# Designs tried in a protein design chat: miniprotein binders against q96jn8r1131to1294. Part 127

Target 1, 164 residues: q96jn8r1131to1294
Amino acid sequence: TLEFLENHGKNILLSNGNRTATRVASYNQGIVVINQPLVPQLLVQVRIDFLNRQWTSSLVLGVITCAPERLNFPASACALKRAAWLLRGRGVFHNGLKICEKFGPNLDTCPEGTILGLRLDSSGGLHLHVNGVDQGVAVPDVPQPCHALVDLYGQCEQVTIVNP
Key: E = the ipSAE of ESMFold2; O = the ipSAE of OpenDDE; V2 = 0.75 times the mean of E and O plus 0.25 times the DockQ between their complexes.

## First folded at step 10 (miniprotein)

Design Yh (at its last look DockQ between E and O 0.55; V2 from the best seeds 0.00; counts 0 for: pae E 3.9 > 1.5)
Fold by OpenDDE base, look of step 10:
Structure Yh (fold): chain B 164 residues (1-164), chain A 120 residues (1-120)
Amino acid sequence: as target 1 above (164 residues)
Amino acid sequence: MKVLVIIFSDDPEILKRAEEIARELAEKYGAEVRVIHTRDYSPMEAVLEAYEYDADVVIIIVTDEEKARLVYEYLKEDMPDVKVFVIVEGGEEAAKRLEEEGVDAITSPEEALEALRKYL
């Protein structure tokens, strides 16, 4: 069963069998990691449950290739400088560096109820799914094993892992 | 050392000063400097720019005290190891108000440079 690891950002409260993550303070410290590594053809999805419009920006979605159980999470996924491929806004980032300016829809403008998914293809390409629609390869040739990461940042205050 | 200068103003004098600061930091101290001129950025967008640039130092030049405070607060919260300087165009009184709130506010570029010299 897919669930969030107990090792998470300081402002996160897990519920619903660790399938729901809620940021209960501030706008940051909201990183969570899904327990099972991504394997080819496995679609991992989270639903945006609640947006707080007091803040700007929104969730960061991506993968890490380091051991998540021992990771000391920074205040934002944007601070990860190793073993990280992230989607923020319309940008793709590798270890904190922007490697693509425009990819897929703008994550900052996704409304509540949006279902975001990550999937590895057989070639190691990381795909973004939005409401079940494959947006294409965000990152080619991602090292394995890797784990899906969600940073509940800015407006995004709650997400839930959902099945396809 | 990476220095990010964020200008929340369209004032030509402020822009000139910022460029002078940037030049001095680069030429005299060997700093890598990025200057962002924006009137429309939110405080959080400014923070994100700091992340993207991987700034060691952020210099905020701003006329709005509230924006200054928020940017400072968010930077300190997200990136506690980053040195932040706020140059407020509102003058000495504005700087004092910000200082009372714990913001490292300065009134002149020269003060920023002097403070930075200790870290460069």
Scores: ipSAE 0.734, ipTM 0.893, lowest interface PAE 0.7, mean pLDDT 92
Fold by ESMFold2, look of step 10:
Formats: C-alpha cells, sequence, structure tokens
Structure Yh (fold): chain B 164 residues (1-164), chain A 120 residues (1-120)
C-alpha cells in the first residue's frame, strides 16, 4: 500500500487515497515522497497524468536517505544538497552536483501516460524503469534506508502511484 | 565565485554595459562569469539557467519592471542562498519602486560592483 507521505511540498494536493499528487499552483513547491523505504524487491512506479506545456522542464525523480516525515522541503528538489540522488532531464545529480551528463531517456520529453519506476538491485544500485523497460543503474550504491521522491516540477502537474 | 549575468534586452548600449560589468567582475574579483543574452526567457528559464551554471550570484539586466520583479521573486524562492541583483535600465524611478517591494534593485554598474564588493 504505497502512498505519498502527508509531509510534502506546499503546492501539492493529495487525492485518491494519497496515491495521486497534484501541483495546484506555480511551477515548484511540488516535492512528494513515497511513504515506505525502497527494498530490493519493491518497484515504485508513478504515471505522469497531466503536463502543462506552458512551463519548461519536467518532473524530477530520485531518492533521499534522510527521514522524510519532518523534513522541511525546499521549493525544488534541485536545491537538496544533502542525502539526495536525483534524475532530471538526462542528468544524474548527487546533492545538487551533476555526476552524470547522459543517463537513460530525457525525462523532460516523457509524455502523459508514461510510467516511471525506481527500484534498488541487490547491490544497492538504483534503477530507472520507463514503461516497464529497465534503463540500467543510475547510481551504483545508494545508502539504505532510502525513500523514493518525485518533484512535480515545471510541466508536470499530476502523477499517480501505479502497481507493477 | 560563479556569477551569472542575464540580459533581457537587445539594446546595444545595454549589452555593452553588461559586458563591461562582466569584465570588471572577472578582472577585479577573479569571478567566473557567464553572460546570457535573451529577450524571451521566462522567469522560470532564468532559474533553470542559474541551476545549470551552479551560480552563487545572479545579476539581471532588464528594461521591463514586471519581468525584473518576477525573475527576482522566482530566484529568491527557488534558490534562497543565491544573491540576486537587478539592474533596471528604466532609470532611478523604476529601481526605487522595486526597492520599495524588497527587490535588490540598482541603477548603475558602479552600485552593482559596490554591493558585490561587500558580498565578496
Amino acid sequence: as target 1 above (164 residues)
Amino acid sequence: MKVLVIIFSDDPEILKRAEEIARELAEKYGAEVRVIHTRDYSPMEAVLEAYEYDADVVIIIVTDEEKARLVYEYLKEDMPDVKVFVIVEGGEEAAKRLEEEGVDAITSPEEALEALRKYL
């Protein structure tokens, strides 16, 4: 029973039993976190439900290793400078530093209906899935416990947690 | 220190002033400076460029008071640790209006350098 945590960005409205997140204002303040840590057999998936093409850039996807329940989230995930590994566009970022220029598809071009997934492998490697297709290891050894994070940034105004 | 200069104008005199500011920052302060010329950047696109450059300081050079206000507000909300200055090429009255709203607005390159000298 995966849900978005009640502690989230201030422009987020949760619905559908906390499985759907909607950004209802501006382009930022849209961070949401999945309510349980990633474990090796868990595939966390979200579907992009709605894009507003008048903004630029799109969602950020990734993990955090700090406790999410009482964290004071910044306006955007890109401002996380501690305990964060993020995927944005084609880049991989660790604590605000781009560590990989080109990994997987460009997240900024994913249309509505795209299903994005995160999982850990047995070695703690973070994998991205796109419409069920494993894109490989984005981050080779993520500390545990970690939680999946989505930032409904820019064009991305709604996502829903879906089952594998 | 990384300084991003964003010029929201095609006016040759404004471009010349902006390049002079950038040169002085690089020569006198040893700053790493990037200059971007665009009329058409939305306030959000300015924020994204500041992220991609990993800027410590953003200087916005603009003639449109509304755009100046929006870009400043977006940068301060999204990147609160980044120092932001606005040079308004509409003269003293525009800068005063923006300052009354809490924008770090300045009217001349010499004022920009003075403010940055304190920050540096």
Scores: ipSAE 0.276, ipTM 0.623, lowest interface PAE 3.9, mean pLDDT 86
ESMFold2 (binder alone), look of step 10: mean pLDDT 89; pTM 0.914

Design Yi (at its last look DockQ between E and O 0.56; V2 from the best seeds 0.00; counts 0 for: pae E 3.3 > 1.5)
Fold by OpenDDE base, look of step 10:
Structure Yi (fold): chain B 164 residues (1-164), chain A 120 residues (1-120)
Amino acid sequence: as target 1 above (164 residues)
Amino acid sequence: MKVLVIIFSDDPEILKRAEEIARELAEKYGAEVRVIHTRDYTPNEAVMEAYEYDADVVIIIVTDEEKARLVYEYLKQDMPDVKVFVIVEGGEEAAKRLEEEGVDAITSPEEALEALRKYL
């Protein structure tokens, strides 16, 4: 079963069998990691449950290739400087550096109810799914094993892992 | 040293001053400086720019106190090691209000330069 790991950002409260993450304070410290590593053809999806419009920006979605159980999470995923590929807004980032300016829809403007997915293809390409629609390869060759990461940042206060 | 200057104003004088600061930092102190001029940037966008640039220092020039406070707060939380200076164009009273809220507010570009010189 897909669940969020107990090692998470300081402002996160897990519920629903660790399938729901809620940021209960501020706008940051909201990083969570899914327990099972991504394997080819496995679609991992989260639903945006609640947006707090007091803040700006929204969730960051991506993968890490380091051991998540021992990771000391920074306040924001943007501060990850190693072993991280992230989708923020319309950008793709690797270890904090923008490697693509325009990819897929703007994550900052996704409404509540949006289902975001990550999937590795057989060649190691990381795909973004939005409401079941494959947006294409965000990262062409991701090292394995890797784990899906969600940063409940800004407006995004709650997400839930959902099945395809 | 990387310095990010964020200008939340369309005032030509402010822009000119910011450019002068940037030039001085680059020429006299060897700093790498990026200047962002926008009135519509959100606090989070400012933080993201700082991340992307890998800034050591962020100088914020604002006319809006609330935006100044938020940007400062976000930077301090997300990038605690980054030195942040806030130049408020609202005058001394605005600066005092920000200081009461824990913001290192500066009232003039010259003061910012002086502070930076001590930090560099």
Scores: ipSAE 0.077, ipTM 0.516, lowest interface PAE 3.2, mean pLDDT 87
Fold by ESMFold2, look of step 10:
Structure Yi (fold): chain B 164 residues (1-164), chain A 120 residues (1-120)
Amino acid sequence: as target 1 above (164 residues)
Amino acid sequence: MKVLVIIFSDDPEILKRAEEIARELAEKYGAEVRVIHTRDYTPNEAVMEAYEYDADVVIIIVTDEEKARLVYEYLKQDMPDVKVFVIVEGGEEAAKRLEEEGVDAITSPEEALEALRKYL
């Protein structure tokens, strides 16, 4: 039921019923979006399947509040300057500005097999889950509707949607 | 104006000249300048540092032509509105080859300052 949207970064190949995204070139152009908006009780999870350690930095997770079906994605999620909240490394970013220096684990050090999850709470707070463990509220008040976004950036070359 | 200077060299003389460029940019042109020294092969760090600083201009100081080409290409792809200059120290022929490919390549700190002045 959960799939990656057909509108995605230029270096992405979708497979496995659009539940697996692979970056097939370079280090960027790897943005994918989940086809269903986040709602309370919905946990969107992806597994890191493949990392190429020749690159620096790794995947970015987050949400966008623009309608994703026709959005023109930049080369990387870091270039999103509006309607975006991102988890990158240890930081939390809103529209390109760092709003928290340290939240949860360092995403750049997550190994292959790590399962990362995003959900909203009843107050519109965005939660990160790591291997089933809630890391708390990354962003306290995300506008709805919003969609989960993954950027297969740098080291991260493949992720798969997994259900709880 | 925010200027990021990225140094891909361990040569102490190149490091000293980069510090002088940064000082002159700050004092003569009133620029806000950050200087970063990195040893990484990949320009991914360069792109991420430019995002972190919210740079308007990136000056890459390098002795390796292939690294210069790669870092320039990645910065222009990810940050097309950011002006990028490449200083290839001691590499006049390398700078010429890069310029023929459309890279804003220069051979000295003095040329970097002049190029930035004309760009503004």
Scores: ipSAE 0.356, ipTM 0.666, lowest interface PAE 3.3, mean pLDDT 86
ESMFold2 (binder alone), look of step 10: mean pLDDT 90; pTM 0.927

Design Yj (at its last look DockQ between E and O 0.38; V2 from the best seeds 0.00; counts 0 for: pae O 1.7 > 1.5)
Fold by OpenDDE base, look of step 10:
Structure Yj (fold): chain B 164 residues (1-164), chain A 120 residues (1-120)
Amino acid sequence: as target 1 above (164 residues)
Amino acid sequence: MKVLVIIFSDDPEILKRAEEIARELAEKYGAEVRVIHTRDYSPNEAVYEAYEYDADVVIIIVTDEEKARLVYEYLKEDMPDVKVFVIVGDDEELIKRLEEEGVDAITSPEEALEALRKYL
């Protein structure tokens, strides 16, 4: 069963069998990682449950290739400088550096109820799914094993893992 | 020492001040300075820039109180080891309000330089 790891950001409270992550304080310290590594053709999806409009920006979505169980999470995924491929806004980032300026929809403007998914294809390409629609390859040749990461940042206060 | 200067204003005087700060930091103190002039960056984007640049110091030049406060707050929470200064001009009341909220507000390049001397 897909669930968030107990090792998570300081402001996260897990519920619903660890399938729901809620940021209960501030706007940051909200990184969570899904327990099972991504494997080809496995679609991992999270739904944006609640947005708090007092903040700016929104969730970051991506993958890490380091061991998540012992990772000391920074306040923001943007601080990850190794083993990280992230989607923020419309940008794609690798180890904190922008590698693509415009990809897919703007994650900062996704409304509540939006379902965001990550999937590896048979060639190791990381795909973004939005409400079930494949947006294409965000990152080619992602090292495996890798784990899906969600940073409940800014407006994004709650997400839930949902089945395809 | 990496210094990020973010300008949230088109005011010629503010721009001039920013240029002066950047120049002096680079020439007199040997700082590596990056200047971003923007009209529409959100507070979080300032943080993103700071992360990407690996800034040691961030100088925010802004006239909007809410933006100043938020940028400062975000930087201090996300990057607690980064020194942050906010230049808001000569509005004493605004400076006072920001200071009450814990913002290190300054008014001039000279003040910025003086405050940074211990870091450079």
Scores: ipSAE 0.374, ipTM 0.710, lowest interface PAE 1.7, mean pLDDT 91
Fold by ESMFold2, look of step 10:
Structure Yj (fold): chain B 164 residues (1-164), chain A 120 residues (1-120)
Amino acid sequence: as target 1 above (164 residues)
Amino acid sequence: MKVLVIIFSDDPEILKRAEEIARELAEKYGAEVRVIHTRDYSPNEAVYEAYEYDADVVIIIVTDEEKARLVYEYLKEDMPDVKVFVIVGDDEELIKRLEEEGVDAITSPEEALEALRKYL
C-alpha cells in the first residue's frame, strides 16, 4: 500500500497508517515522500486536508531520483538543487531552475479538498492530475526510478494519500 | 549576483534610501537587484520572495524588532547559504540587541554596500 516514508521533514507527524501527513510547526520542514517509486500504472494521489491562510504560498509537488530512505531533506523542497523536478505555484522547476512559467493550476490557490495526482507515462513523462483530470505532461523525460514528493509548505498543513 | 531588497516600512525616508541602495548596487557594482515594498504580513513572505527571485543576498529593511528577528531566523533556517543583512536605521540599541542574538544588523545602506563588495 502507498504510505508516506518514515524519513520525512522534522515538522511532520504521520498518522492514519502513515497515509496522512500533518505539519505541526512553522511553515517549512514539511517534506514527505511516497514509499514506492512511480511506475507508469501507478497514480499517486493526495488530498489537501487543511490550509492555514496565515502563511504565504502552499504545497509543492514533484519527484526525486535520489533514494529517499536516508536522504537529508532541506527545510523546503525549493532548496533541492539536484535530482528534483517540482511543481510550485504555477511553475515547473528542475533542480531549482524554472523550466516552465505556467503548467496546470496555480497550486497556491488550490482549496481544501483538492486531490492532486502524479504519474509517469510510458515515455517517462510526468503527469499532473487535478481532481481526477489529467493536466498533461509537466516534465517530458524523468529518469527512473523516481519517487513522488510532497512538501507541506506554507499554507498547506495536512494531506492524505487517497486511492484513485 | 542577485540582491533582493525587502522593505517592511512605509517611512518615506526609508523608502528613498532603499531606492538609492538599489540604484548603487545595480549601476556601480553590476548587481541584479529586485526591490519589494511589502505590506503582506505573512511571516514567511521574505523567504517566499527570496526563492521566487533566486536571491544570493537578501537585505531586509525593517523598524520592528520582532519582525527583524523572525524574518532573519526564517531566512537563515530555510536558505542557509544566502547572505542576509537587516537594516534597522541608526537605532544603536536595537542593533546591539539584534547582534547579541546573532543577527547581521547594520546601521546604514553604505555599510551594506561595503559588505556586499566582497560578493560583486
Scores: ipSAE 0.660, ipTM 0.835, lowest interface PAE 1.2, mean pLDDT 88
ESMFold2 (binder alone), look of step 10: mean pLDDT 85; pTM 0.876

## First folded at step 11 (miniprotein)

Design Fa (at its last look DockQ between E and O 0.91; V2 from the best seeds 0.00; counts 0 for: pae E 5.0 > 1.5)
Fold by OpenDDE base, look of step 11:
Structure Fa (fold): chain B 164 residues (1-164), chain A 83 residues (1-83)
Amino acid sequence: as target 1 above (164 residues)
Amino acid sequence: SKEEELFKRAEELAKRALKLLEKGDYWRAAYLYLLAAELALEAGNPELAFEYARKAIELAKKSGNEYLLKWAEDLLEKIKEEL
């Protein structure tokens, strides 16, 4: 069963069998990691449940290759300087630095109800899915094992893991 | 051996990079060449690593990706130390 790990950002409250993450304070400290590592053809999806319009940015999606159980999470995913591949806005980032300017839809403008997914293909490429539609390869090769990461940042205050 | 596995993986990445290059996907191709270069270096083949890194630099420039370019240049300097 896919769940968020108990090791998470300081402002996160887990519920619904650890399948729902809610940021209960401020705009940051909202990183969560899914328990099971990504394996080829496994689609991991989260639904944006609630957005707080007082903020500007929104959630960050990606993967990490360090051990998530003992990771000391920074206030935001963009502060991860190693072992991190992230999707923020329309950009793709590696260890906090942008490696692609425009990829897929703008995550900052995804409405409530949007279902975002991550999937590794057989070659190790990381795909983004939006409402069930494969947006293509964000990162052509990601080390394995890796874990899906969601940063409930800015507007994004709640997400829930959903089945494909 | 571990080195053989690294070498094989490096070659696979390079082959995939070529396919992306054929599609005009410069930054992803550069990225894969960078990974290939790192693996080749780790495998004890600095000559091959050098070739991959040079290709990464070329493609990084074509893509206009400053991050990948810096990565490639830094890696190239590291490789040169082992040649």
Scores: ipSAE 0.716, ipTM 0.879, lowest interface PAE 0.7, mean pLDDT 95
Fold by ESMFold2, look of step 11:
Structure Fa (fold): chain B 164 residues (1-164), chain A 83 residues (1-83)
Amino acid sequence: as target 1 above (164 residues)
Amino acid sequence: SKEEELFKRAEELAKRALKLLEKGDYWRAAYLYLLAAELALEAGNPELAFEYARKAIELAKKSGNEYLLKWAEDLLEKIKEEL
């Protein structure tokens, strides 16, 4: 069963059988990681449950290739400078640097109820799904094993893992 | 062997990069060529790694992707040390 790992950002409270993550303080320290690595045909989906529109920026999605159980997470995912591929706003980032200006929708404008998904294709390409619709290949090859990551940043205060 | 597996994977990435190039997807093709170059170098084939890194540089320039260009140029200099 997909769950968020117990090792997470310090402002996160896990609930609902570790399928729901809530950022309970500040605007950061909200990194969570899915407990199983991505494999071809595994679609990891989270629903945006609650947004606080006081903030301008919102959640970050992505993958990391380091074993996540004992990592020391930075305050935000954008500070991950190794082994990380992230979707932030409309951009694709690798190790903290933007490698694509425009991919998929602007994550900063996704409303509550949006279901965001990550999967690998058979070639190791990382796909974003939005409300069940494949947005295409964000990153054409990500090393395996990798784990899906969500940073409940800024606007995003709660997400829940949902089944496809 | 480990080297043989790395070499085969490098060739697979380069073939996929050519398909992306044919579609005009320059930055993703450059990205795959960079991965292929790194694998070819690890496999002990710096001549092939050089070829892939040069292709990555050209495609990164064509796409205007400063991050990939810097990565590709740094990798090319590293590869030259093993030619």
Scores: ipSAE 0.190, ipTM 0.647, lowest interface PAE 5.0, mean pLDDT 90
ESMFold2 (binder alone), look of step 11: mean pLDDT 90; pTM 0.898

Design Nb (at its last look DockQ between E and O 0.86; V2 from the best seeds 0.00; counts 0 for: pae O 4.1 > 1.5)
Fold by OpenDDE base, look of step 11:
Structure Nb (fold): chain B 164 residues (1-164), chain A 104 residues (1-104)
Amino acid sequence: as target 1 above (164 residues)
Amino acid sequence: DAEKIKKLIEEAIEYIKLAIEMIKNGDPMYAREYLELAREDLKEALELAKKTGDPELIKLAEEALKIVEEAEKYLKEGNYEKALEALEKALEILKKALELVKEK
């Protein structure tokens, strides 16, 4: 069963069998990691449950290749300096630095109810899915094993893991 | 050490650029976080520079660090104009520092 790990950002409260993450304070400290590593053709999806318009920006979605159980999470995903491939806004980032300017839809403008998915293809390409639609390869070759990461940042205050 | 310094400066430059972008896009929260990363890089670069004994490099690194810290303050104050000005200045200094390191 896909769940968020107990090791998470300081402002996160897990519920619903650890399938729902809620950021209960501030705008950051909201990183969560899904327990099972991504394997080829497995689609992992989260739904944006609640957006708080008090803040700017929104969730960051991506993968890490380090051991998530022992990771000391920074305040935000942008501070991950190693083993991180992230989607933020329309950009793709590697270890905090932008490697692609425009990819897929703008994550900062995804409304509540949007379902975001990550999937590895057989070649190690990381695909973004939006409401079930494959947006293409965001990262062409991701080291494995890797874990899906969600940063409940800014507006995004709650997400839930959903089955395809 | 020179190579490490170079990488740190390059990374700091990128973080500052990202911060500038975030400020211009009206997202000062992320901007501040990128500046924190830049500041960390610059602090490390400065320490390494001190080991090299290059006074010019040390001076540039110190100045850039100071300016980034000022920019952080401006961001906290909501003075985005001054923050941008400071960060642009920091970039110029760091570019100079980068060239200096490349010569070594």
Scores: ipSAE 0.020, ipTM 0.411, lowest interface PAE 4.1, mean pLDDT 92
Fold by ESMFold2, look of step 11:
Structure Nb (fold): chain B 164 residues (1-164), chain A 104 residues (1-104)
Amino acid sequence: as target 1 above (164 residues)
Amino acid sequence: DAEKIKKLIEEAIEYIKLAIEMIKNGDPMYAREYLELAREDLKEALELAKKTGDPELIKLAEEALKIVEEAEKYLKEGNYEKALEALEKALEILKKALELVKEK
């Protein structure tokens, strides 16, 4: 079964069999990683459970291509300068730098209850799903193995892994 | 070393541009995080510049680093106008430093 790794941001509390991640302090230190690498048939889905709308920015979603079990996570995903492809707001970022101005919906405006999904296609393309709807290829050729990552940043205080 | 200095300066410029965007969009927390990334790149670029012995390159890197640190201070104080002014100046200095590195 899919669960969040015990190696996570310092402000994260895992619950619900490690399928729920809650940021219990501040606005950052909220990086979590899914315990299994993505493979073409695997759809990783998380539901946004709780948002604090007092912040401007919200969660970050993406992948890392280094082994996550012993990785020393920075305070926020934007500081991942290696092996990371991230979706933030409407932008796509590689190793902390913006590589695409606009992809998919604005993650900063997704409401509670939104189900966000990540999967690889057979060519290594990273797809975003929003409430079951494929938004297309965000990143065309992600190296494998890679792991799905969520940064419970700003507005986003809780997410839960849900089964497709 | 010249190629690594060039890359660090280019990365710092992009982080400063992102910080400016975040200030203008009302997200000073991300602006501070991007400036921290820029500051780390500039510190590394300065250390490499010292190995070159190029006094103009060293001076430009030191000036840019100081200005980025002042911009971080202005952000913490909530003085966004002064932070933006400092960051535009830092971009000007870093573009000069980048041209100097490209000549080597």
Scores: ipSAE 0.306, ipTM 0.634, lowest interface PAE 3.1, mean pLDDT 90
ESMFold2 (binder alone), look of step 11: mean pLDDT 85; pTM 0.842

Design U20 (at its last look DockQ between E and O 0.99; V2 from the best seeds 0.82)
Fold by ESMFold2, look of step 11:
Structure U20 (fold): chain B 164 residues (1-164), chain A 93 residues (1-93)
Amino acid sequence: as target 1 above (164 residues)
Amino acid sequence: SDAFRLFFEARRIIEEGGDPEEALKKAKEAFELFIKEGNLNFAAFTAVVIVELLKKLGKDPEEIKKWIEIAIELAEKAGNKWLVELARKLEKE
C-alpha cells in the first residue's frame, strides 16, 4: 500500500496509516515523499483536504531521484537544487530553474477536494493528473528510480493519498 | 473528518486572536473524536494544544497537570519520539 515515508519535513505529523500528512505549524517544513518509487503504470494520487487561504502560495508536487529514506530535506521544496523536478504554481522547475512557464492548472488556486496525480509513462515522461484527467507530459525524460514528493507549503495544510 | 474540522477551527481561532474558551471547547471535542478514531498522533498533539490554551486562560494547575500527563501518555503509546519531546517540554514551561 502507498504511504508517506517516515522521513519527512519537521512540521509534518502523519496519520491514517501514514496515508494522511498534516502540517501542524508555520508555513513550511512540510515535505513528504511516497514510500515507493514511481514505476510505469503506477499512479500516485493525493487529495487536498485542508487549505488556509491566508497564504499566497500553495503545495508543490514533483519527483526526486535521490534515495529519500535518509535525505536531509530543506525547509521548502523550492530550495532543492539537485535531482529534483517540481510543479509549482503554473511552472515546471528542474533543480530550482524554471524549464516550463505554463503547464496544467495553477496549483496555487486548486481548491480543497482537488485530486492531484503523478505517473510515469513508458518513455519516462512525468504526467500530472487533475481530478482524474491527464494533463499531459510535464517532464519528458525523468531518470529512474524517482520518488513522488509533495511539499505542504503555504496554503496547503493537509493531503491524503487516495486510490486511483 | 469531523475531528480535523474541529481541530482546524480551533487553530484558526487561536491564530486570529479569537476567544480562547471557544478554541478550548473545539479542541476538546476534536480530542474526543481523535481518541474514538484511534488517531493517537493527533490525540496527543491536540492534548498539547489543550494545555497551551489552559495555560493562556489561567486554568487550575491540577487540570493543566492532568492534560500534560494525557499528552505524554498518548505520545508514548503512539511511539512518536517528536511528540514525546513536545509534550515533555510542557512540564518545563
Scores: ipSAE 0.772, ipTM 0.907, lowest interface PAE 0.9, mean pLDDT 93
Fold by OpenDDE base, look of step 11:
Structure U20 (fold): chain B 164 residues (1-164), chain A 93 residues (1-93)
Amino acid sequence: as target 1 above (164 residues)
Amino acid sequence: SDAFRLFFEARRIIEEGGDPEEALKKAKEAFELFIKEGNLNFAAFTAVVIVELLKKLGKDPEEIKKWIEIAIELAEKAGNKWLVELARKLEKE
């Protein structure tokens, strides 16, 4: 069963069998990681449950290739400088550096109810899915094993792991 | 869930400097629903929010004490050390 790990950002409170993550304070310290590494060809999805429109930025979605159980999470995913491939806004980032300017829909403007998915293809390419629609390869040749990461940042106050 | 909707509405009121009485009402409603849903983490945390609101409103110390105890108990049942510590801090304030 897919769950968020107990090792998470300090402002996160888990519920629903650790399938729901809620940021209960501030605008940051909201990183969560899914327990199982991504299996090729299997889609992992999270739903945006609640947004706070006070902020301009929203959730960051991506993967990490380091051991998540031991990771000391920074205040935001943007501060991850190793072993991290992240989708923020319309950009794709590797270890804090933008490697793609425009990819898929703008994550900062996804409304509540949006279902975001990650899938590794057979060649190691990381795909973004939005409401079930494959947006294409965001990151080619991602090292494995890797874990899906969600940063409940800014507007995003709650997400839930959902089945495809 | 309706519990979370109420919870976040309460939070919005607080964040925006709205009527704390309205926030309190929504928080209490959320609390009851979290209990019914078996969501101990958020029942406990909502109890903490209720305590903070009661303090802000200058409510009856006995009621405040009651909700602190509820928060601690639920946090312990949830096995959430962070929540336990958070709730315990309320006793010292």
Scores: ipSAE 0.749, ipTM 0.900, lowest interface PAE 0.7, mean pLDDT 95
ESMFold2 (binder alone), look of step 11: mean pLDDT 87; pTM 0.866

